VH-VL binders against Uncharacterized FAD-binding protein C1783.01. Designs and how they scored, part 6

Target 1, 263 residues: Uncharacterized FAD-binding protein C1783.01, of Schizosaccharomyces pombe (q9us28r162to424)
Amino acid sequence: YGIFAAPILDVRVLTNPGAVKRTYNLCLDISKYPLLEGKDWKIGGSFGIMPPNSDAEVLHLAHLLKIPQHELYVTKVLRTNGGRWPTIWGEDKPRCLYTSLYHIFKWCSDFISKPPTKSLIRLLAEHTLNPVEKSVLLALSDFRQDESYCRICTQSCVTLPDILEAFPSCHPPVDHLISALPQLMPRWYSISNDPSLANKRLEMAFTVQEYHSPNGQSRTGICTGFLEDLALAFLKARHDGSLANKKFTVPMFRGVQQNPFAK

## First folded at step 14 (VH-VL; from i3 with heavy chain D101N)

Design k6
Fold by ESMFold2, look of step 18:
Structure k6 (fold): chain C 263 residues (1-263), chain A 122 residues (1-122), chain B 106 residues (1-106)
Amino acid sequence: as target 1 above (263 residues)
Amino acid sequence: EVQLVQSGAEVKKPGESLRISCKGSGYTFTEYYMHWVRQAPGQGLEWMGGISPNSGGTGYNQKFKGRVTISADKSISTAYLQWSSLKASDTAMYYCARSHNLGREQNWFDPWGQGTLVTVSS
Amino acid sequence: AIQLTQSPSSLSASVGDRVTITCSATRSLSYMHWYLQKPGQSPQLLIYLGSDRASGVPDRFSGSGSGTDFTLKISRVEAEDVGVYYCMQSYQYPWTFGQGTKVEIK
């Protein structure tokens, strides 16, 4: 499946005064989406969005891993020993990748929305210099008990950056780290309109998902945070008259139809 | 030339009802939000709540929820703030203020109405 | 609710003085908005989106800051600048103001 960069045609703020949650509507231009012969968009169908991590999160992770800024963007050879990463539907196999660390962290690795696995924590422990820090990480990765792992990692919404901050003597090799990280996966949305009646325009609504980090600070989900940032930038550009000089796109693709009435 | 013109000052007794108004002109009333801001004597500014005139959707600062009602009549470009039973502590200046609807953090008040002084004393 | 704390609470200045007012938020923000309420008047917009001046606001007024700390500056105060200055956030409801900074001219 090819990812289509759908231009944003319009943004509406659906949030009313006093609302606890923020909600938006996006109107996307799908007129140039490459459909297979005889296929079209259907009301109630689905589509996927491929959300990137924010630049702020990528730069923060690079800082914690002590990756020099100039090396973050240079093309490198990265080797994996299995899995589908960085692909979504590709074969589970070893790969030799020619890309930048920035591209991998921006588009391919999920280091925010999923807690570190026990195997990832074990890798971190193996590359931790301070003996006290190492013993804590080894205990978290202990396969014989799940109590502290569940409480600390899953129930407390802990991420890889949170672990790296808490364990400053941890310095994992970057290529092993990338092999152990989950892939960024698409998020699925329903089509709110009939694009065949609306000149190949697709409308969708979303509510910003918010979470608390272990230090009590609020953070957004990857996809709805990405969409909100685009919406805010679009609205500001329209207000200040600069919209024609800027490009706002959503990376998306059409889903398969599971509506029984579509046959 | 955008203007918000509020109704005149009011002197009331505790327990009485009151509705004050704010009429907008020089802009498309339904494209902006309208808000009410309270200023007690000698005190600062406090957001009370607001309305989307297009949809009629309202929201309130929890401090004032259940004590006031915000409404609008878009056919005459007018927003309202009303009490069913005033208290002496409701003595304050009340401003209406228009805001944009440009998403998180991208909203500010411009313009403000001239204010309506409400005095509630026994 | 996001609390905004202004400093100082009041000040006296002579014409031509440089005045600095700070606004500290209980969470990180991208933008702060600033208003002036002159004696006997409604509040009026001075600065929006952190640093943009409202229409008709002279260039002696400037806004800056990010994160939790925001600043309004008057480079050369004039007699007409007397009043109470308020910062405001529109990050989340309820929208809140700082407690105000009263500026008096000697």
Scores: ipSAE 0.658, ipTM 0.868, lowest interface PAE 1.4, mean pLDDT 87
Fold by ESMFold2, look of step 16:
Structure k6 (fold): chain C 263 residues (1-263), chain A 122 residues (1-122), chain B 106 residues (1-106)
Amino acid sequence: as target 1 above (263 residues)
Amino acid sequence: EVQLVQSGAEVKKPGESLRISCKGSGYTFTEYYMHWVRQAPGQGLEWMGGISPNSGGTGYNQKFKGRVTISADKSISTAYLQWSSLKASDTAMYYCARSHNLGREQNWFDPWGQGTLVTVSS
Amino acid sequence: AIQLTQSPSSLSASVGDRVTITCSATRSLSYMHWYLQKPGQSPQLLIYLGSDRASGVPDRFSGSGSGTDFTLKISRVEAEDVGVYYCMQSYQYPWTFGQGTKVEIK
């Protein structure tokens, strides 16, 4: 599955006056999606959106890891011993990659949507200088006991950046961290319209998912936050009359298709 | 050219009903939201609620929910604010205001109506 | 709900003075909208989307800020600038206004 940059044709704000949550509709142009021979889009099928981390989150993580801004963008050679990373669907094989830390954190690593694993927390503990901080991280990573991990990490929506902020003596090697982070995964949506009747257009509605961090600060889900930022930029550009100077796309790919009349 | 024209001032007694109106002109009425904003004497501005004239969807500031009804008649480009039973505390200036629907943070009131003074006293 | 606090609540200025009005929000925002209510009139839009001037608003008015702190500035006050200035957020419902800043021209 190659990732397709679907142009946004239209945005509609579905949020009613007084609504607690924000809801939008996107209209995507799928007319140029590279379909394999004999395939088509079907109502009731699925598609995936591959959301990147925001630049703000990438730069914040880089700051917490003490990566100089210029070093973040230099091309490096990264060799893997196997697996499918950085692809979602590629062959399980060794790879030689020419990429930057920015690209890895932007598109490949999930450091926000899930709490750090116990194995990742163990890695952090091994690279923590302050003995009190190290002891706390070791306790959180203890595979014999889940109580502290569940209370602090899962129930409080703690992320890797939250841990790095709370434990300032923690300085993990970046290459070890990259190998320990989960891969950034797509978010799946069902096709609710008939694209052939809608001139090869795909419509989707989404509600912005918001969370509160331990310090009370509001955070958005990666995918719906990314989609909202695109929607807002599109709406502003259309209002300003600058839409023709800009290109708005959603990185997406076709999923499993089911004939809606099979029932 | 874009204008919101409100109905005239009202003097009422407690317990009476009232409906005030706001007529939009110079724009496509159903492409924008219409809102009502209250200003009690000597006080600031307070959002009461709004309506999407296209869908009829309404929402209210919790402070005013159950006290007023917002509606619109899109065939005559008119929004309404209605009380079934006025109280003396309803004495205020009431503005209608048009907003865009451009998503989070990208909405503002332009234009405003001239205001309708509602006085409720014995 | 998001609360907006303006400072100062009142000020007196002479023609030609520089005036600064601040608006502090209880959460981080990207944009603030500003209105002027002249004596005996309905509010009118001054600044939208943080820094954009409404039609007919002179360039002596400017808006700036992000995060929790936003500022409206009048570079050289004129006699016609008398009234109450309000900030407003449209991040989430209920949309809210600051309590107002009364500007008097002496």
Scores: ipSAE 0.696, ipTM 0.881, lowest interface PAE 1.1, mean pLDDT 87
Fold by ESMFold2 at other seeds, look of step 14:
Structure k6 (fold): chain C 263 residues (1-263), chain A 122 residues (1-122), chain B 106 residues (1-106)
Amino acid sequence: as target 1 above (263 residues)
Amino acid sequence: EVQLVQSGAEVKKPGESLRISCKGSGYTFTEYYMHWVRQAPGQGLEWMGGISPNSGGTGYNQKFKGRVTISADKSISTAYLQWSSLKASDTAMYYCARSHNLGREQNWFDPWGQGTLVTVSS
Amino acid sequence: AIQLTQSPSSLSASVGDRVTITCSATRSLSYMHWYLQKPGQSPQLLIYLGSDRASGVPDRFSGSGSGTDFTLKISRVEAEDVGVYYCMQSYQYPWTFGQGTKVEIK
């Protein structure tokens, strides 16, 4: 199975006036999804969405890592110490990848939705020049004690960019960093309609998940933020009469429902 | 031509009830949100709340929650703003305004009703 | 709630002057909407989605800005432009307006 670029057929805003949270409904065209023989879409089944990081977040990370703009987009050989590159289905092993840093940060690395692991923080400490900054990172990475790590990293929703910004003398090698970062994972949704009765259209509703960064700015969850950006662009294009000139797709794939008694 | 026509001016005493109306024409009433905006004498504009006429879903600015009720009758393309017990501080111009529903930041008021002046005094 | 602060609160201009009104938000936004309330009238849409003119709005009106700072400009003021100008955000409920900018024409 590959990732399918499902066209967006329709967007409805479900947010009522006065609502604290924003909610949308997407209608996706799955008529061209390449199904294996004998398989079909089922009500109550599942599908996954592979949300990319936003370009703004990728460019911000590249800036913090001192990656020149040219270097970010060139295709080159990248070496990893492990992980399931380039997809979550691959074997966890060292690899030699032929891709760009942009593609890795955009589609493959989760540097936003999860706090940095203690192992990653140790790597950052090893590449930090300022002794005070280094000692703080070493304390956060102490595997014997979780108190400071939990309070600072997990409870405060700290991300890798937040750490790089707070510790300006930290300059990790990019290839080591890529090997230590978690893979972007799909977000799973249940099929709430019957696509066979609905002309091979899949409907899903989502509520935008928001939280605050340590410096007080609002952030959205990777998947619901990505979906909202698509929804907004679709709605604007439809209002402007420019919808036919634009393509809106959601990267998705079918899940598997296991029911041994159905056979 | 898209128009919003509001009910006429009202002079009331504190404690009285009141319902004012806003009738939309020239468009499909259920495809847009309807909102109420208050302007106290000599003051600026303040969003009070709104309704989705199709679903009946409502929401209120916390300042007015529990003080007013917003409703709509889609069979006659009309939205309502209602008080069960008016106060002198409710003296203001009240506008209805239509908005699109195009997601975050992509909503604006067009058109506005002509306004209903509500005067509450003893 | 997102607070919008307009500057100036009032101004007096001669016909033909260039007028600039600013609107500052307490959080970053992509779009601002602008209304004109002429004396004795309801507000009317002037600019939406930051820079798009409403139907019938002349070219002398323009909107710009992003982040926390947004601007409405009148390139050459006419006598009919008198009134109170309001900015508005629809990022989150409650939707809010600026306090208004009163424009008088000399």
Scores: ipSAE 0.671, ipTM 0.874, lowest interface PAE 1.3, mean pLDDT 87

Design k6
Fold by ESMFold2 at other seeds, last read:
Structure k6 (fold): chain C 263 residues (1-263), chain A 122 residues (1-122), chain B 106 residues (1-106)
Amino acid sequence: as target 1 above (263 residues)
Amino acid sequence: EVQLVQSGAEVKKPGESLRISCKGSGYTFTEYYMHWVRQAPGQGLEWMGGISPNSGGTGYNQKFKGRVTISADKSISTAYLQWSSLKASDTAMYYCARSHNLGREQNWFDPWGQGTLVTVSS
Amino acid sequence: AIQLTQSPSSLSASVGDRVTITCSATRSLSYMHWYLQKPGQSPQLLIYLGSDRASGVPDRFSGSGSGTDFTLKISRVEAEDVGVYYCMQSYQYPWTFGQGTKVEIK
């Protein structure tokens, strides 16, 4: 539903010397959040963060799909026959969307958080010219067995970009790919302070979730990686005195606000 | 001016205890982290561990965990490095160094203390 | 732990020479920090956040690099630049230093 760009008021690094994992606290300004009449924020309530894919990941995917950079940003008309996409909880209805491939990959499609589904891999196999590459993709997409899929895709944290890079003869139609990709979903957090009284602020802590890619490089979870990047930029800007010249916001929305210990 | 002043050189025998100190001045001690760095004779630099003076939270390089204790007394802006039982292999120069904690990759040492030479020999 | 390998391990330069020191990391990093330990002194911050010079560091010193390869350059070396140069990463604990590059004036 409506996404609010909450300004970051403060960042605290909670990571101690020697820690294996990195932990941060964010303070968000919710003073201008458009609350419906009779609704409020409660300690222990929930809110959602809508994490985008990074620009680097979007541009990398576009390169692998052979999308020219100028075409990536062209506004297109996309028509749906029904369903709630691209909304999370909108009405199940046909839609006419005016958007770009960049916006879809940035905000709407999940091509990083989890391995491609077998259905998506079958689509990829159907558009793969090299017969050796095709046979591997067919084996991965075989619904009669999970052994190859689990070993290669889930246990190795393989993503759609990893498959496209490994299978250069795979050229899926972009519109079919978008239809087959999972929707980016919000991540839910609990409110750790009381924002309803003299405090127009939302406090939250997060720990960066890390995974390893097949090429050995570490990856972060979409949401905690996005939040860490914002936190680092905020901390650097505050340190070098440029904070007043920059805006740092978190796209968020209100969730369920019932806490048995609240009034 | 931000300064870190360390305690003087020490000559000790194996098995003896030792505590060396690092006093910070010219800044708010609890807003920064303090670290200890070892330099064995003729060798490079090695991070030993650090402390958040505000919370008292400490962490150690596994090589030194159980061998040393890092502590701080924020009322006198002083950090400590302590051995309960020295070995000859502990002979080295020991530096304290201050850092911010600005998140991943955004931390460096500035300033450093003058160093404390610890010599352990029979 | 992330290992940093400096090259060269030592060098001898004449005043006015251009000096280049490299630091190679076992993983990709965004920033490298550099220190100079002059003879008989504590290490001192030279470059932080990859390319920012510490207070009082002359502009003949510059830092650059990304990924796994980072470089410190001295455009015209001076006699006062002798000492051991160290790179350092603060991505992951334990924080680690390169093995050092000894710079001598001949």
Scores: ipSAE 0.707, ipTM 0.888, lowest interface PAE 1.0, mean pLDDT 87
Fold by ESMFold2 at other seeds, look of step 18:
Structure k6 (fold): chain C 263 residues (1-263), chain A 122 residues (1-122), chain B 106 residues (1-106)
Amino acid sequence: as target 1 above (263 residues)
Amino acid sequence: EVQLVQSGAEVKKPGESLRISCKGSGYTFTEYYMHWVRQAPGQGLEWMGGISPNSGGTGYNQKFKGRVTISADKSISTAYLQWSSLKASDTAMYYCARSHNLGREQNWFDPWGQGTLVTVSS
Amino acid sequence: AIQLTQSPSSLSASVGDRVTITCSATRSLSYMHWYLQKPGQSPQLLIYLGSDRASGVPDRFSGSGSGTDFTLKISRVEAEDVGVYYCMQSYQYPWTFGQGTKVEIK
């Protein structure tokens, strides 16, 4: 599996005055990354970041699902019928896993970056008590008519929490919900420096992706929002002299190290 | 002691050009942003724009874009605000102000210059 | 652009009064910054990052708030506190100020 917690060595703000978008540079310590023998890091190579959902979003989802906060952290046994979940690698096989609902929602389930599928909305309808709410969800999940689904779910950037908030009588079983949610996927970045010349340091730049919710509030993309929050905390800690008391890491793994200029 | 010292008051006619200056001292000029803030007589504060002296990157409040130019000469730790053609409505107090570059929401103005009064009348 | 609305726009206080100034934003923010412009002077930093006092600012000044609502408080107003108070956001460009709160001492 091989997710590495790369320490942040430095953050630079690349945003110029007046800029519409915010851009940052991160410098990561890859000196302890376990490389296979004979492998190296190359300029223009790729690496993946596994962004977690924020604690605020996880706690909000748990609240909407009526999960008692103490039970969110209890270790449970989960059994799968196949696939590679909770990872993106490994064998496609049944598994028996020991984890918590918190860890599943934090690291494994994508309930924010993609609109709910019609299949998920049908599951929600099946567990909705209010007949008016149920009727709306059934219509939204109708495979024969895409007009309402496209307008409401895809074009308006609706998320699972948005649906649960709008339909308070909807109480799906958590295990069914977890089975229906897509897996969090890595986001890929290019190495912008030569780490062999930079003493096993990896630099990358990112621009914060923003969009708006159905009620008009601004939201950030999962990965670039996660990275910005780390960058801001690092910059504040450096400014107030508290860096030594804190650990800032980015969960990452090495990708294909093809030199694009060799082509 | 960190200080920003601005050029003196100006009296101009509509259509004339003008450049005012702000000299920073007591800090590394290229490690901070420099901004210009306008205060019309009896009114509040308006951010006009700013510059990263290190990169030369500038940006403007849309209200003033195309009407002013912000620049800096890092060899003398000085930022400039320039008009090519003044209007009577440009009569105001103009402040330079230094900010950190600590990312979203983590920036504030400290210190401010003493202000440059620009009066434009025919 | 993010609009900041201060309340009240003006007030008259006696020495020793407790003064509260609010700043409401058109979007959720984590931090607000506050400035005082005394008569005939440049603005000066009072509070940054929501609650941190600038160097030399007396402890009678405090800042608080999150979300859309932020507050500057003066626990015991002194005669030297006269002037116009401004809130400011640095979330997105253009950076914007509140319209100001004029504080007069009677």
Scores: ipSAE 0.708, ipTM 0.889, lowest interface PAE 1.0, mean pLDDT 87
Fold by ESMFold2, look of step 20:
Structure k6 (fold): chain C 263 residues (1-263), chain A 122 residues (1-122), chain B 106 residues (1-106)
Amino acid sequence: as target 1 above (263 residues)
Amino acid sequence: EVQLVQSGAEVKKPGESLRISCKGSGYTFTEYYMHWVRQAPGQGLEWMGGISPNSGGTGYNQKFKGRVTISADKSISTAYLQWSSLKASDTAMYYCARSHNLGREQNWFDPWGQGTLVTVSS
Amino acid sequence: AIQLTQSPSSLSASVGDRVTITCSATRSLSYMHWYLQKPGQSPQLLIYLGSDRASGVPDRFSGSGSGTDFTLKISRVEAEDVGVYYCMQSYQYPWTFGQGTKVEIK
């Protein structure tokens, strides 16, 4: 496992005047990264960033699922139907997790970046009390027809929260929901620094990915949106002289050369 | 004190060329963007384009692209706006304005130059 | 490009009046910036980052809003507040201004 909270040392805005897309450079402190003995950072290597869902999205989902605030943070047994837990390097298998719903929704479950699958929509239909709402969800999940699903869910970039908001009588069991949601996946970056990484600093550039949501407003991708929000907060704090009072970190890890279970 | 001082008023005829200037002082010129903003007589404000003095990178409002050129000479902390061929419709007040480079939505103009009135008539 | 529409286009106020100027955007924004251009002068920054006052700006000026609707308020108008007020967005290029709101003092 081993996600490292790399401090941000600097942010540069690379966006030129008049540019259509926004681009930033982050400088990360990797001096405390726990490398295996005999390993070091190299040019041409890779690292991953593990973007969390925002607290606003997690709290919104919890509200839609009618999870009381105190229950959201309590450690309890949660059962999954599969996935690579707790990291992407584990075996894809069912598990019993001892964690909080907050931690699962914040760091582990992808309920924003992809539309719900037909399988997930069918689960939602099975736990929907209003017959009209249930029939709509069943129609969307019909494996014989893709047109309605593609038009509504895929083309409109609908998310699980959007569906829960539109279908207020839908009350899925949280354990089943967690099992049906895909895991948050890391985003991979190449190490472009030369051999002089002796300063233990990692630089990375990223361009913000944007798309339109169902309400016609722009949304950002989870990772580049997360990184932009950190960059903006860092730049604002530097401008107002409050950098020393704030902590800015990027959750990252060095690429795995080999799956230890490959043999 | 941070100041932007622009070149003096200009009276020109259609078809003539013109370059106006904006000199920054009291700050590190290359750490900020410089922009040009147009105000036609009795009208509102209109962003024309800007430059990063450090890299020389420029960008333009499409309305003005190909009609003006923005440049800077960082050795004298000066930005320029120039036309190769003026039109009567170019009669306006032209302001330079400094902005931060703090990412999406975190940029504003402070300070502004005093303005350069450009009058283009036969 | 993002269009900003101010309301009203002009108004006449007495000293001590409360004035509200609205700026509506064609897309959702987090921050609006506001400028005052007094007669015969360059524009000057009033409010940045939605609600922060520029140096030397009195506390009778306040900014608020999010989404597509933003407001600038003057709690007690003074004679020196005459001029044209502009909102501005810096979400994406081209950066754009509202059409302006002319404030006259009776």
Scores: ipSAE 0.652, ipTM 0.868, lowest interface PAE 1.1, mean pLDDT 86

